# VH-VL binders against DNA-directed RNA polymerase III subunit rpc9 (rpc9): the designs that were tried, part 20

Target 1, 130 residues: DNA-directed RNA polymerase III subunit rpc9 (rpc9), of Dictyostelium discoideum (Social amoeba) (q54lp2)
Amino acid sequence: MKIIKKDKEEIITNFEVLQLLKHKRRIEEQVLLNEFVNNVIRYLETTPASKQTIESVKECKKSVTKLADTSGCKILTGEMLQILNIAPSSEVEVHLVIEDCEDRIDAKEVLKEIKNSLGEEAVIRDEDNL
Key: E = the ipSAE of ESMFold2; O = the ipSAE of OpenDDE; V2 = 0.75 times the mean of E and O plus 0.25 times the DockQ between their complexes.

## First folded at step 15 (VH-VL; framework fv_rocatinlimab)

Design M5 (from J5 with heavy chain S32T; at its last look DockQ between E and O 0.75; V2 from the best seeds 0.00; counts 0 for: pae E 2.4 > 2)
Fold by ESMFold2, look of step 15:
Structure M5 (fold): chain C 130 residues (1-130), chain A 123 residues (1-123), chain B 107 residues (1-107)
Amino acid sequence: as target 1 above (130 residues)
Amino acid sequence: QITLKESGPTLVKPKQTLTLTCTFSGFSLSTTGVGVGWIRQPPGKALEWLAVIYWDDDKRYSPSLKSRLTITKDTSKNQVVLTMTNMDPVDTATYYCAHRTYDFWSGYHFDYWGQGTLVTVSS
Amino acid sequence: EIVLTQSPGTLSLSPGERATLSCRASQSVEESYLAWYQQKPGQAPRLLIYGASSRATGIPDRFSGSGSGTDFTLTISRLEPEDFAVYYCQQHNSYLTFGGGTKVEIK
């Protein structure tokens, strides 16, 4: 999603969209628009955006971006956005977000920074998964 | 207000090890998103990046010089130390330390610099 | 690694004139990894622009940055006496390198 601010477009995360929509002023007569906004909010509440905060998003972006800062490793802006939107929980998921990841950056380090900032997901195991 | 100051020897003999200290105030290296880097400039020539250390002790080195460089920090003393081995006359330069910070949209950058210290390696 | 070539090497202009400084990269550089610095004689560099186009704190509006890919530009819309200095571009998309500098001097 692209937003125009001061003649410069910005690509924003699902978290930022969710925050904008939750705080959007509603005009009661705009029934179709209000229902559309509610549907988008309902969808976004099923994504990792619902568990994020301004602080956790900032922490994640600065920590993951550090891995590529002044290093031989690279993370593209779009890949960073996908990390925030998807919140990868495994190395496999990191490889899905970062194209040619094995040539560019250590997926274990990326995953570590994601967990440290956005939180570790609970691992539920029972005998059916063994 | 953020300030940084470089200290160390101004004259070094070839083959010796240079140790430079950056003493800073107005920020803490325990703050997420913060680092300190070292950059040098030979007289009359362009800037050359050497190393950076981040709040979590993560470190980066210029690949051409990494075998000669070591960067460390002492967060309680507000100091970062750069060690460079096997000095050569070509290493004669003004050495700067600089504050590295993060902007959410535009990434990491060096916003505040020390005044620099000239290190001369005798021929 | 990524080589930054700045042109011209020296730009001789008068106060009030528009300055256009070029920085060309040997490989593509994402905008968030490109910065510009100003350095006056005997002084440390000062950050002007980061993220290719974002002005640093206290930098006046007459400084603007633009560009993408391999071509980046610093523009000073109306030169003031304090703007005569050397300007460096810098990338950190792959390690960190500086350009050779463009000296803006009084004509």
Scores: ipSAE 0.460, ipTM 0.771, lowest interface PAE 2.4, mean pLDDT 86
Fold by OpenDDE, look of step 15:
Parts: structure tokens; C-alpha cells; sequence
Structure M5 (fold): chain C 130 residues (1-130), chain A 123 residues (1-123), chain B 107 residues (1-107)
């Protein structure tokens, strides 16, 4: 998701959006929030964002970025965002997030970095929410 | 303040191996996200990336020169060493080491550079 | 491997003028993976811009980067005497490569 900050657009993760909205809710406790905002919070709480921390998100992005850095491998900003937001739990899911993954980067290594940084629990989804 | 300095021979004979040392201060190669790379520049020519080593001992090489390059680190001494085998006059260049840092969205980049050392390959 | 072509090779301008430098990639490069460097004679390169548009620490506001895909631009809004140098673009989307450089010289 892109948010306009000052004079430029900034890309932020679902985790960051969730934290910002929750913070807003706290400081505006006496104000009824827009139903749309509440729905967004509710939705994001069902996603991997609810199981992430600022440290885990930073670590994941750093490790996955380094995996591709100064190598023949590529990872796009949009793909990185999806990795963080979706938190793939299998190689198949990595291939769904990264187009032409087999020609660009090792899905197994990507998955390993995701699990190591976000944690096993963070990549496990409730099947009832799928 | 981050500083880097290249040291080694300034003259190498063809077919010999070049060994350069980068000594740095102001940062530690044990810090997560930190790397040190080597870049060279022939006289009057453009820059060419050679290699990079990261805090976790991960190493990356230029694909065209990979077979000739070895990069190592000594974290305790704040040093990174580059070796390049089978030197040729075409390898005559100023060799730079540089600090590589991480940004959340833009990834890695070289933010601090040594002054470089000119290495001449000649008989 | 991505090849970066910079144009023009030489740009002759006077102090106070606007400088526009082009960097074209042989294939698409993510904005986050494009950087610009400045190099003065006898000196090491200095980082100017990273992530296509982010200024490095200590870089004056007159320097700006823009672009996406295969076309990137470095702009110097008003040339200062100390800005006459060679400028290189660099990508790390696929390995790491530099452009051929653009020399900004005094007219």
C-alpha cells in the first residue's frame, strides 16, 4: 500500500498500516472511527500482519534483499511487499508471489529466509480464514 | 566517521596474483546489514564492480571475474582482503574498497569509499 | 546483465544553469535499485542518490533523481562550481553495473 507522506509517496506494509490504524484508534478513543477503517483493521488482524513485529519485518526484508543483492537474482518492490504481507509458507506460494521465480531466484532459499525472519508461527495460516 | 583505506602493491607483473587489503574504521563488519565491496576503475574509464563481502561472510563476485577473485574478511582487524589471480595489463586500474549499507526499501548501496590505490600491471 | 547507457557523454554548461543527465537501462530496473555517483578528478566516487530519488546524507537539495523502468534522470537545478565532475549511474537489480559516465564541464 502506498501512502503519501509530505511530498512523496511511500510504500508501506500491511503491518505498518495495521500499526498506524491501531495507533490512530488509540489516540482517538473518544471518536467513533469510520466503519471502513474498522473493517480494514479487522481484516488485517486476520493476516500475517497481526503476527509480525517491526523487527521481524525489517529482518525479513533485509535477508531476502541480500539474497538477491549483487547477484543474478531479482526481486521487485511489489514482490517484496507481497512476501511480507502474505508470508508464504511453501515454495509453491513463493512461486505465486514471485513471477518466473525459477528463472530469477531460488524459491527454497526465499522460503527459508521468510521462515527464519518472520518465524514459523507467522507464516502458518488459519485455514478457516482462507 | 567511516573511513576506508586500500593497501597493497602498486606494481604487479603479468600472471601474478594481486592482493589488496582494505582497512576501515567507524564501523564493524560484525554489524548486521553491513558489507564491504571492491570496485576498480581503469585510467579514464568507467567503474567496474568486483566483489562484496557481508557481515555473515556471504560473498558475491562479478560473474565475468569470479574465477579470478577471492574476498575474505578479518572482523577483528577491520580488514577485508581481495585477491585477483592471473593479472594482465588490462587489469591496470585504481582499486577502491567501499562500505555497503542497507536501506529498507532501496536495498544496498555504497555510501563511503576509500581513496583508491592505483595498481599497474607491467613487465 | 543490465547495461546502463548514459547521455550525453559530455555536458558543457555554465554555473547557474540546469543540468539534466540521462541513464538508460537495457532492461527494466526497479527504482529502488538505481543510484547516482559523483566523481571529481583524482578523487573517489561519492554517493549522490540511491533508490532513484533519495539523496544521500549531506547531498545538497539542488541534486535530484527521478525515473522508472529503463529511463532515469539526474538533475542539478542550479550548477555550482564544485558540481563540475563526472557522474555515474549504477544498478544492482541484476548483479552490479555502472554506466559509462557523463562529464559535466564548464562552458
Amino acid sequence: as target 1 above (130 residues)
Amino acid sequence: QITLKESGPTLVKPKQTLTLTCTFSGFSLSTTGVGVGWIRQPPGKALEWLAVIYWDDDKRYSPSLKSRLTITKDTSKNQVVLTMTNMDPVDTATYYCAHRTYDFWSGYHFDYWGQGTLVTVSS
Amino acid sequence: EIVLTQSPGTLSLSPGERATLSCRASQSVEESYLAWYQQKPGQAPRLLIYGASSRATGIPDRFSGSGSGTDFTLTISRLEPEDFAVYYCQQHNSYLTFGGGTKVEIK
Scores: ipSAE 0.250, ipTM 0.789, lowest interface PAE 1.7, mean pLDDT 90
ESMFold2 (binder alone), look of step 15: mean pLDDT 90; pTM 0.917

Design M6 (from J4 with light chain H92Y; at its last look DockQ between E and O 0.03; V2 from the best seeds 0.00; counts 0 for: pae O 9.4 > 2, placed apart)
Fold by OpenDDE, look of step 15:
Structure M6 (fold): chain C 130 residues (1-130), chain A 123 residues (1-123), chain B 107 residues (1-107)
Amino acid sequence: as target 1 above (130 residues)
Amino acid sequence: QITLKESGPTLVKPKQTLTLTCTFSGFSLSTSGVGVGWIRQPPGKALEWLAVIYWDDDKRYSPSLKSRLTITKDTSKNQVVLTMTNMDPVDTATYYCAHRTYDFWSGYHFDYWGQGTLVTVSS
Amino acid sequence: EIVLTQSPGTLSLSPGERATLSCRASQSVEDSYLAWYQQKPGQAPRLLIYGASKRATGIPDRFSGSGSGTDFTLTISRLEPEDFAVYYCQQYNSYLTFGGGTKVEIK
């Protein structure tokens, strides 16, 4: 998700969006601020974002970037965003997220870093959410 | 195959409490993103949303009827129960329960409905 | 609370004609949280369109939804005999509300 600020454009993760919305809800001392906002929160709670922490997200970004560097390639911002938001649980999913993955980086290693940083449980897909 | 069925009294006296049960199959209220809602329709009139309950036990009510409504779920029995207090003849309507799903870009929608049950409020 | 106004109240047409149904919201509906339902006499409503423009499973392509913000439209390109029914729009942006419905009847 892109957030346009006064001076810059930033891309934020679903985790960050979820935290921001929950924070907004709390500071306004309203359980139900807006039906739409609550729906977004509810949705994001069904995604890997609900199982992520600031530390795990940072670690994942760091480890995957490092792996890419050692492979002589760079992970694009959009790809990193997808890695964090989708939290690939299989090599096939990594190939779907990283463009031309087979030519750039080892998908198995990427998957390993994702699992190690985000945690196995955070990566596991809910069959009902597929 | 998703199915829902409403059950309860078809005749209620004024000032009494209506209790309706929605029994469903083909899905579970333990599934993330899933909800079950109640909608009513007076004879020859438009649809009116009453309440919805979600897998995480979050509940939403029509603002105008909130004080009279209570919605609960029993996930193990695949049932959702709606109670409405202080019934009046104006509350005579067909009451539907419906399955609710979510899409990030399109929001919630009721994709499966029960056949409805007509509740008449009369002395 | 968002009020949905549907127009016209009744639409009289013949089979084969194009039907255009309007749903206007009292305020903007975000991310096209707008759905359309069809209801035939003595039956429960059936989901036609969700997300303003997405057809539900099993819905013929003659049904289409469009619009954004406060103005939404359901179009039936060529009316079939089975399409004569009441149609309701519904929003999710602020609580949940239905429109008053549009009855499509045989001319």
Scores: ipSAE 0.011, ipTM 0.625, lowest interface PAE 9.4, mean pLDDT 87
Fold by ESMFold2, look of step 15:
Parts: structure tokens; C-alpha cells; sequence
Structure M6 (fold): chain C 130 residues (1-130), chain A 123 residues (1-123), chain B 107 residues (1-107)
């Protein structure tokens, strides 16, 4: 579950949502809420979030952010969110996530850092509705 | 605690090559998320970024000065070296090295600076 | 290149007063990748604020940063004698550029 809002502070990754829901305290009387939470967890476990750890997510963001640091381009927060949620496995997928990528950053280097941090067997989920 | 110190010549003649060494302690340049950068400040003027080198040996240079700059590191000696070719009197400035660090929310930034070294370029 | 314009050039105030320093960018500074530094005569710059609003380690809470997009401010809620210095903003969104500085001096 990808959350992108107008307020940057409210954007969180699917990994962060999955962690929050797995550690959520349950109240037995809240049957419909508990069912909803279970369904969301079930969905997120089919996405790359299920193969991630706090360490791999932190390393990915750190390494990918460095590629644009002190350069003429920036990887936007929304683009970084998409990298973590989708875990691109090819240069084509990197180009789909980073707007105008060929003018901004070397997709091969981005993909290398993704694989080094999230693993070469990254899980890809279907693209969200456009 | 993190400390950095610049060393090198204080007087350089025009057309000569400047070599500055940043010696640091309190961190390792092998640590993921760490870099060392160089910034200069002409007397009475604003700061100007020159170059940065990261833990994985990735390097960035100010676009206006890229052809004149080379940055390297020696992780075992805790040193970063900046070389600037074809010095000119307008390059007279205080040269600083600075620790570059990563914050998950706010990205990379310079948090600790050396004391600086004044380099004068004159005939 | 993102050009940073700081205003005013000089701000003359007394201890105990509130200082408000402005930094305007020629282009949007995405994700608020903006820092503020304090520099006293003969000293290196000291990081005050990064990420537009996050105080660096050891910086007193009288210093605060705010703003986004093209307009950023540094506020010193109550000036102390040691706060009279030159202040620079610096963006790290596209390359690294610094503002021209605002000198805060004793009235």
C-alpha cells in the first residue's frame, strides 16, 4: 500500500505500513477492523515490502540518495518511495520510476545500488492504477 | 569526537598546483553514509563548494572548477587530498574540509568543519 | 544553478530581541534540502539547521528554521551576546550553493 499525499511528512513506504500493522495491538471486539488489518497484511506480504528489513531499506535510501547528492539532479521523495515499494529489477523499471531518468541520473547505477541493498531477488508487485 | 584539520602550503604562485590534505579523526571514511568535502571562502566573500568524496570512492566536483580539481582519499591514513591546478590570485581563500553525513529524512549535509587554512596566490 | 538571496544584508539588533533572517531560492528547493550556518570572525562555519528545520547536535533551541519551496527563514527567538555573527543559508538540492550572508550585529 503506497501512500502519496500533498504533505511530505505523511508519506510512508509499504514496508513501514507492513511493520506498523504487524505490531498493531488487537482488540478482540473490533472484528471488522481486525479483518481489514489482516487483509492489508495479506496484500502487503505479496509485495517487495515482505522481503525488506529496516536495515535494507535504510541502506537502499542512503545509497541511492548519494548518487544524486552534490550533483545537478535530485531523486525526489516520491521517486524514492516508488523505488522502495516497487524494488525495480531492470533499467527499464528504473526509467518508469524516475521521471526523465535519462536526463537526470544513470539508471544502471541506481539499479546496482538497489540490488546491493535490497537483494538481487527483489520482489516486484503490479503497478498501481494510473 | 569528529575533528578535521587542513594542511598544505599557505603561499602559492600563479600557475602552480595547490595540494591540500585533510586529516581527520573520530570517524572512518569507510563507513557507509560518510563523505569528506572541500569548501573555500575568499576573504570577505561567501562560501563556495569545491568537491566531495564518499566512502565508496564516488567523487563530485563543482561544475565551474571541475577541470582543475582532483579529490582522493587514503582511508588507512584518515586523509583526503584536494589538488587544484593553475592557481590564480582570485583563488586566494580560506580552504575548509568538512565531514559529510547522512540523515534518513534530510539527506546528506556538512555537520563538522575543519578550522580552515588560508591559501594566498600571489606573484 | 540555484541562486540563494539572503536579506537583509545587515540586521542591527540588541540582545534579547528576535532575529528573522530570510533566504530566497531562484528555484524550488525540493524536500527542503536547505541548511543554515553561523560564522564568527576568524572561525569556520558552524552548522545550525539542516533539512530546513532540524537543529544540528548541540544547537540551542532558540535557533529554528522554517520554510519550503523558495522561501526559508532562520529565527533566533532571543538574541544572546554570542549570536552576533554572519549567517549563511546553503541549499543541497542541486549542487551546493551558499547565500551571500546576513550579518547580525549589535545595535
Amino acid sequence: as target 1 above (130 residues)
Amino acid sequence: QITLKESGPTLVKPKQTLTLTCTFSGFSLSTSGVGVGWIRQPPGKALEWLAVIYWDDDKRYSPSLKSRLTITKDTSKNQVVLTMTNMDPVDTATYYCAHRTYDFWSGYHFDYWGQGTLVTVSS
Amino acid sequence: EIVLTQSPGTLSLSPGERATLSCRASQSVEDSYLAWYQQKPGQAPRLLIYGASKRATGIPDRFSGSGSGTDFTLTISRLEPEDFAVYYCQQYNSYLTFGGGTKVEIK
Scores: ipSAE 0.679, ipTM 0.868, lowest interface PAE 0.9, mean pLDDT 87
ESMFold2 (binder alone), look of step 15: mean pLDDT 91; pTM 0.918

## First folded at step 16 (VH-VL; framework fv_rocatinlimab)

Design N1 (from J4 with light chain H92F; at its last look DockQ between E and O 0.56; V2 from the best seeds 0.00; counts 0 for: pae E 3.1 > 2)
Fold by ESMFold2, look of step 16:
Structure N1 (fold): chain C 130 residues (1-130), chain A 123 residues (1-123), chain B 107 residues (1-107)
Amino acid sequence: as target 1 above (130 residues)
Amino acid sequence: QITLKESGPTLVKPKQTLTLTCTFSGFSLSTSGVGVGWIRQPPGKALEWLAVIYWDDDKRYSPSLKSRLTITKDTSKNQVVLTMTNMDPVDTATYYCAHRTYDFWSGYHFDYWGQGTLVTVSS
Amino acid sequence: EIVLTQSPGTLSLSPGERATLSCRASQSVEDSYLAWYQQKPGQAPRLLIYGASKRATGIPDRFSGSGSGTDFTLTISRLEPEDFAVYYCQQFNSYLTFGGGTKVEIK
């Protein structure tokens, strides 16, 4: 998901793609394009993007970026993108998203901020059915 | 209009504890994405960051000075307090407080500064 | 720690001339974590540029920032009398450090 802006590409999250597609103006005659867009929306509705809001995404990035602010370790732009797209639900998943995480940042703190912003429900789905 | 003002003693003896207060207006330290930091500048020298406190009470300190610094806030009074222990003549500097703000793409930065207060450490 | 080395230490120029200030980092800094400040004599610093290239609110368009990785530049396209000051670069890619400053003075 790349967006060209002036002389640089910007990477956008699955949530941002879902929002853009949901609000895309439709031209009735573009039947094949409209169905393709519908298919992409259906897929994204099965991902964490469907559980997110503008507010939750902004809060997640703000709080996780704060953890790295003025610390000896930084969250890279690509790592932040993966946090938002994947919505890690365990410390193990955080370690997979943040390269060399053990030496860079406290995965427990990152996971706490993810849960506080994106929601606890994303991390304990199967235990609801027990 | 965001403004910040530093207050506290301008003369401190060696080994004493310095307490500085930043009183601000035009923003609330309860607002998500907001912080207040302290930066000092010895006479004729470069800026040196000391500490920052965020809206959620998260705090960060300069690694070399961490054992000497404490930062706290009182959001109801619009104040942030910096305490620095064991003052030494080398700590003579102008001390600034500054508003720290969040930009979604660029992260955090200091956009508004107080006028500063000169603290002299001498016998 | 990331050390920021600013050059030159002093730029002596006349009003109307272009100023080019360099900030070199000891290791790579992502663009979003680089800022520039202006400090006039007897005054507090003022934020000019954040995100390496974005002008802060109210900063004239004669100020521009560029660069990436380890090399960053602040350019003042046409110096005004009020632009004679000390300029600091600052990074927060790893902790928060400032460069030593570049003084822009009247020739």
Scores: ipSAE 0.340, ipTM 0.708, lowest interface PAE 3.1, mean pLDDT 84
Fold by OpenDDE, look of step 16:
Structure N1 (fold): chain C 130 residues (1-130), chain A 123 residues (1-123), chain B 107 residues (1-107)
Amino acid sequence: as target 1 above (130 residues)
Amino acid sequence: QITLKESGPTLVKPKQTLTLTCTFSGFSLSTSGVGVGWIRQPPGKALEWLAVIYWDDDKRYSPSLKSRLTITKDTSKNQVVLTMTNMDPVDTATYYCAHRTYDFWSGYHFDYWGQGTLVTVSS
Amino acid sequence: EIVLTQSPGTLSLSPGERATLSCRASQSVEDSYLAWYQQKPGQAPRLLIYGASKRATGIPDRFSGSGSGTDFTLTISRLEPEDFAVYYCQQFNSYLTFGGGTKVEIK
């Protein structure tokens, strides 16, 4: 299991949380994980996190960050986290994640990068998961 | 070992076009997340960003100088070229090219710099 | 564009002393988008800190970056003779801009 190395671990993605918890569950077979941890795992498995890879997450963040890099546009850390966790599938969703999106960045381009990096499967949500 | 070196004319006349070439080694501009940028510094003054080009040929320019700047790359030659039109004495500066890289949650940054080349604009 | 104001303009200190350099942004800057550079006379800038607080490869532990929002700080815990130089902060939250620099000179 690959974990994203961070010098400052203040913010972690749902993917990272899911991976960490699954790993913990795997190594602590003898220890009954509390119901809370299991519930978190179950929940996250219904989110885009379950369809993400460390490579896709890295690529998504890289590509989205580049959109903003030196362009006058900006993506806040919190917004990036939401992009990764929610994996917007429409421009409307991008506008919901990025505040004042129209004034800051092209939602269409953001969406394109998300789809290209995370993949169509990662952004497609089953209605049953809502 | 990453290295960058600027080359081009060191003297330019007003209204002429400056063409600088950055030749680099130790990395490839085909690598995802990699870019090469240009930064200048007038004598005794602060640094000023000019342009950056990325592995996917995406280009970014300083908004104030965009109309005068063109950045291109030749990945096979490990070269990046910057052109700046309508040079003026105010554009006299040391021009640097720098390696731009990406880090997760840390964004992009210039981690390696050329030694710079002084370009003087004078009649 | 975001304007970065560095203070003080000049900092006169002796070797062994602590140096504290300030970089103030006209608008909020994400931590990830703030970097510090060192430039010695006649040399190119060298990356010191990126992501506001991450030391670049080969940078001694005496250098540290901190801050958030509009206020960022570069600290040199104990100045070495080779640390006397000009230091620039940089943001790329909105385009890419540098501060005016702080010169750390020997007292």
Scores: ipSAE 0.502, ipTM 0.848, lowest interface PAE 1.1, mean pLDDT 91
ESMFold2 (binder alone), look of step 16: mean pLDDT 90; pTM 0.926

Design N2 (from M6 with light chain N93H; at its last look DockQ between E and O 0.40; V2 from the best seeds 0.00; counts 0 for: pae E 6.1 > 2)
Fold by ESMFold2, look of step 16:
Structure N2 (fold): chain C 130 residues (1-130), chain A 123 residues (1-123), chain B 107 residues (1-107)
Amino acid sequence: as target 1 above (130 residues)
Amino acid sequence: QITLKESGPTLVKPKQTLTLTCTFSGFSLSTSGVGVGWIRQPPGKALEWLAVIYWDDDKRYSPSLKSRLTITKDTSKNQVVLTMTNMDPVDTATYYCAHRTYDFWSGYHFDYWGQGTLVTVSS
Amino acid sequence: EIVLTQSPGTLSLSPGERATLSCRASQSVEDSYLAWYQQKPGQAPRLLIYGASKRATGIPDRFSGSGSGTDFTLTISRLEPEDFAVYYCQQYHSYLTFGGGTKVEIK
């Protein structure tokens, strides 16, 4: 879930939201709230968050942070949030998540670290693609 | 207990190549999230970062010195080697190697340092 | 390149007094990727603080770090004899740069 920077607000990943909601204590009288929470959980289970673990999220952040360090740049907290929430599967998607990516970091290397940590989507590729 | 120790020549002539070895114990450079870096300090001056090498062999060099520096590792010997070419008297400094570690919230940082070795460049 | 300016250059204090050291960055250091080191004469630097405010292993509670953005502070709440040294801040947001140091000396 995306929360932009404000004085009192915090930024958390969709994975963190999913974990919190799945373990949230329910109050039976709060029927509309309970239904809303169920709908959010159902949605998040269709996103990359459902395939993540504490370990894979930690490894992704560790590896991408190291890559940024060796590239002489920093990946902003909001950019890291989007990497984890979207789990980019192509260089184009990496460019959409990292502002001015071509000036800061090699998108191909970022994608490689994402795939090594969060895993790859199962897809059959035609051998003619380059 | 993490320890690091620098070794190599203490006197180098101008235009020669300096080779320094960092020998460490208490950690492995094959462990994810670990690196070793080199930092120098000219006499009476501030610290200056030179290079870092990470567990997956990724490397980064100080932009101003990049053309003169090479960092490599030998994980089986617990060693990291820094080579610096074309030494000049201005490169006289104490050279340190340091352990670089990862914290989830605070990123990569240097936590343990070697004792340092003074390298004098003089004709 | 992010330039770190430390002030004062020298801080003359007596044991038991509180020391306040300033580090100002030329650009914002996002996520508070800032460290503090202590260096005594003839010794290697010693990590005190990382992440602007987190104490390294074995560092006494009298050392604390604070700040964000461009302004960071190291506070030593009650100086001990062993605390008289030079202190460096270091940012690791963009490459790695060190400040010029603040010498804390006995008055």
Scores: ipSAE 0.089, ipTM 0.675, lowest interface PAE 6.1, mean pLDDT 85
Fold by OpenDDE, look of step 16:
Structure N2 (fold): chain C 130 residues (1-130), chain A 123 residues (1-123), chain B 107 residues (1-107)
Amino acid sequence: as target 1 above (130 residues)
Amino acid sequence: QITLKESGPTLVKPKQTLTLTCTFSGFSLSTSGVGVGWIRQPPGKALEWLAVIYWDDDKRYSPSLKSRLTITKDTSKNQVVLTMTNMDPVDTATYYCAHRTYDFWSGYHFDYWGQGTLVTVSS
Amino acid sequence: EIVLTQSPGTLSLSPGERATLSCRASQSVEDSYLAWYQQKPGQAPRLLIYGASKRATGIPDRFSGSGSGTDFTLTISRLEPEDFAVYYCQQYHSYLTFGGGTKVEIK
């Protein structure tokens, strides 16, 4: 299990939550986890988190952050979290995640970075999970 | 150990072009997430960001000075070059180059700085 | 462009005292994109804090950063003689700008 070290940071991605919970499940072995925890795992396994790796998450965060770095563009922490968790697959979805996106950052570039870092598989949603 | 050192002319005439070179060690500008930036400081005044170049050759400039600035890198030589055109006495300052690194959730920051070089613009 | 206003301009204190430096942004800044630097005379700035509250490598525990939105604070819990310097806040949420600096001088 790889966890992103954040020092004082309290924000964690769905990927990190999923990894943490799976790890706990492994450690506890025959001990059944709380039903709620199991349900959370099951849910997250239907989200982009299940198709992410620590490397892809890091790369996505880095790439998207750089788009805004030292520029007039803005990206909020909460928005970044959503980008990672939701893994937008279209410009429309990017606009849904980033408020006033057209005034803050290029949605096309954001989408491109998401696809390049998380991979096409991570952004493609199974119709059965809708 | 990361080190950076600025080099170039210390005296420039008005309207001339300033060319500064940052030579660094302890890191590579081919490393993902790494950048090198330039910051200046007029005597007795605050710091002003000028430009930054990243490992992937992405370049960012101060919006107010963009038309005058050009930043380039030579990864093989561990050098970054900044050019600034149409220098004016107001551009007299200590010019610093600095290492820019990435941290998850904290974004990019300048963690290591050169000692700076004083550039005086005067007739 | 985000303007950072630091206060006070000068802070006169004695060694051992607590120093509190303020940095106010003209617009909301993500705490992740707020940094503090220390600059001694004739020296380059040194990174103290990034991400509003994260100490850079080698920075003593007496330095701490806090704040969010438009109000940020650098605290030196107990001033050491070597801490008398000028301190700058910096944002990199929108472009990159520095505050005007606060000079911490010996009383």
Scores: ipSAE 0.501, ipTM 0.851, lowest interface PAE 1.1, mean pLDDT 91
ESMFold2 (binder alone), look of step 16: mean pLDDT 91; pTM 0.922

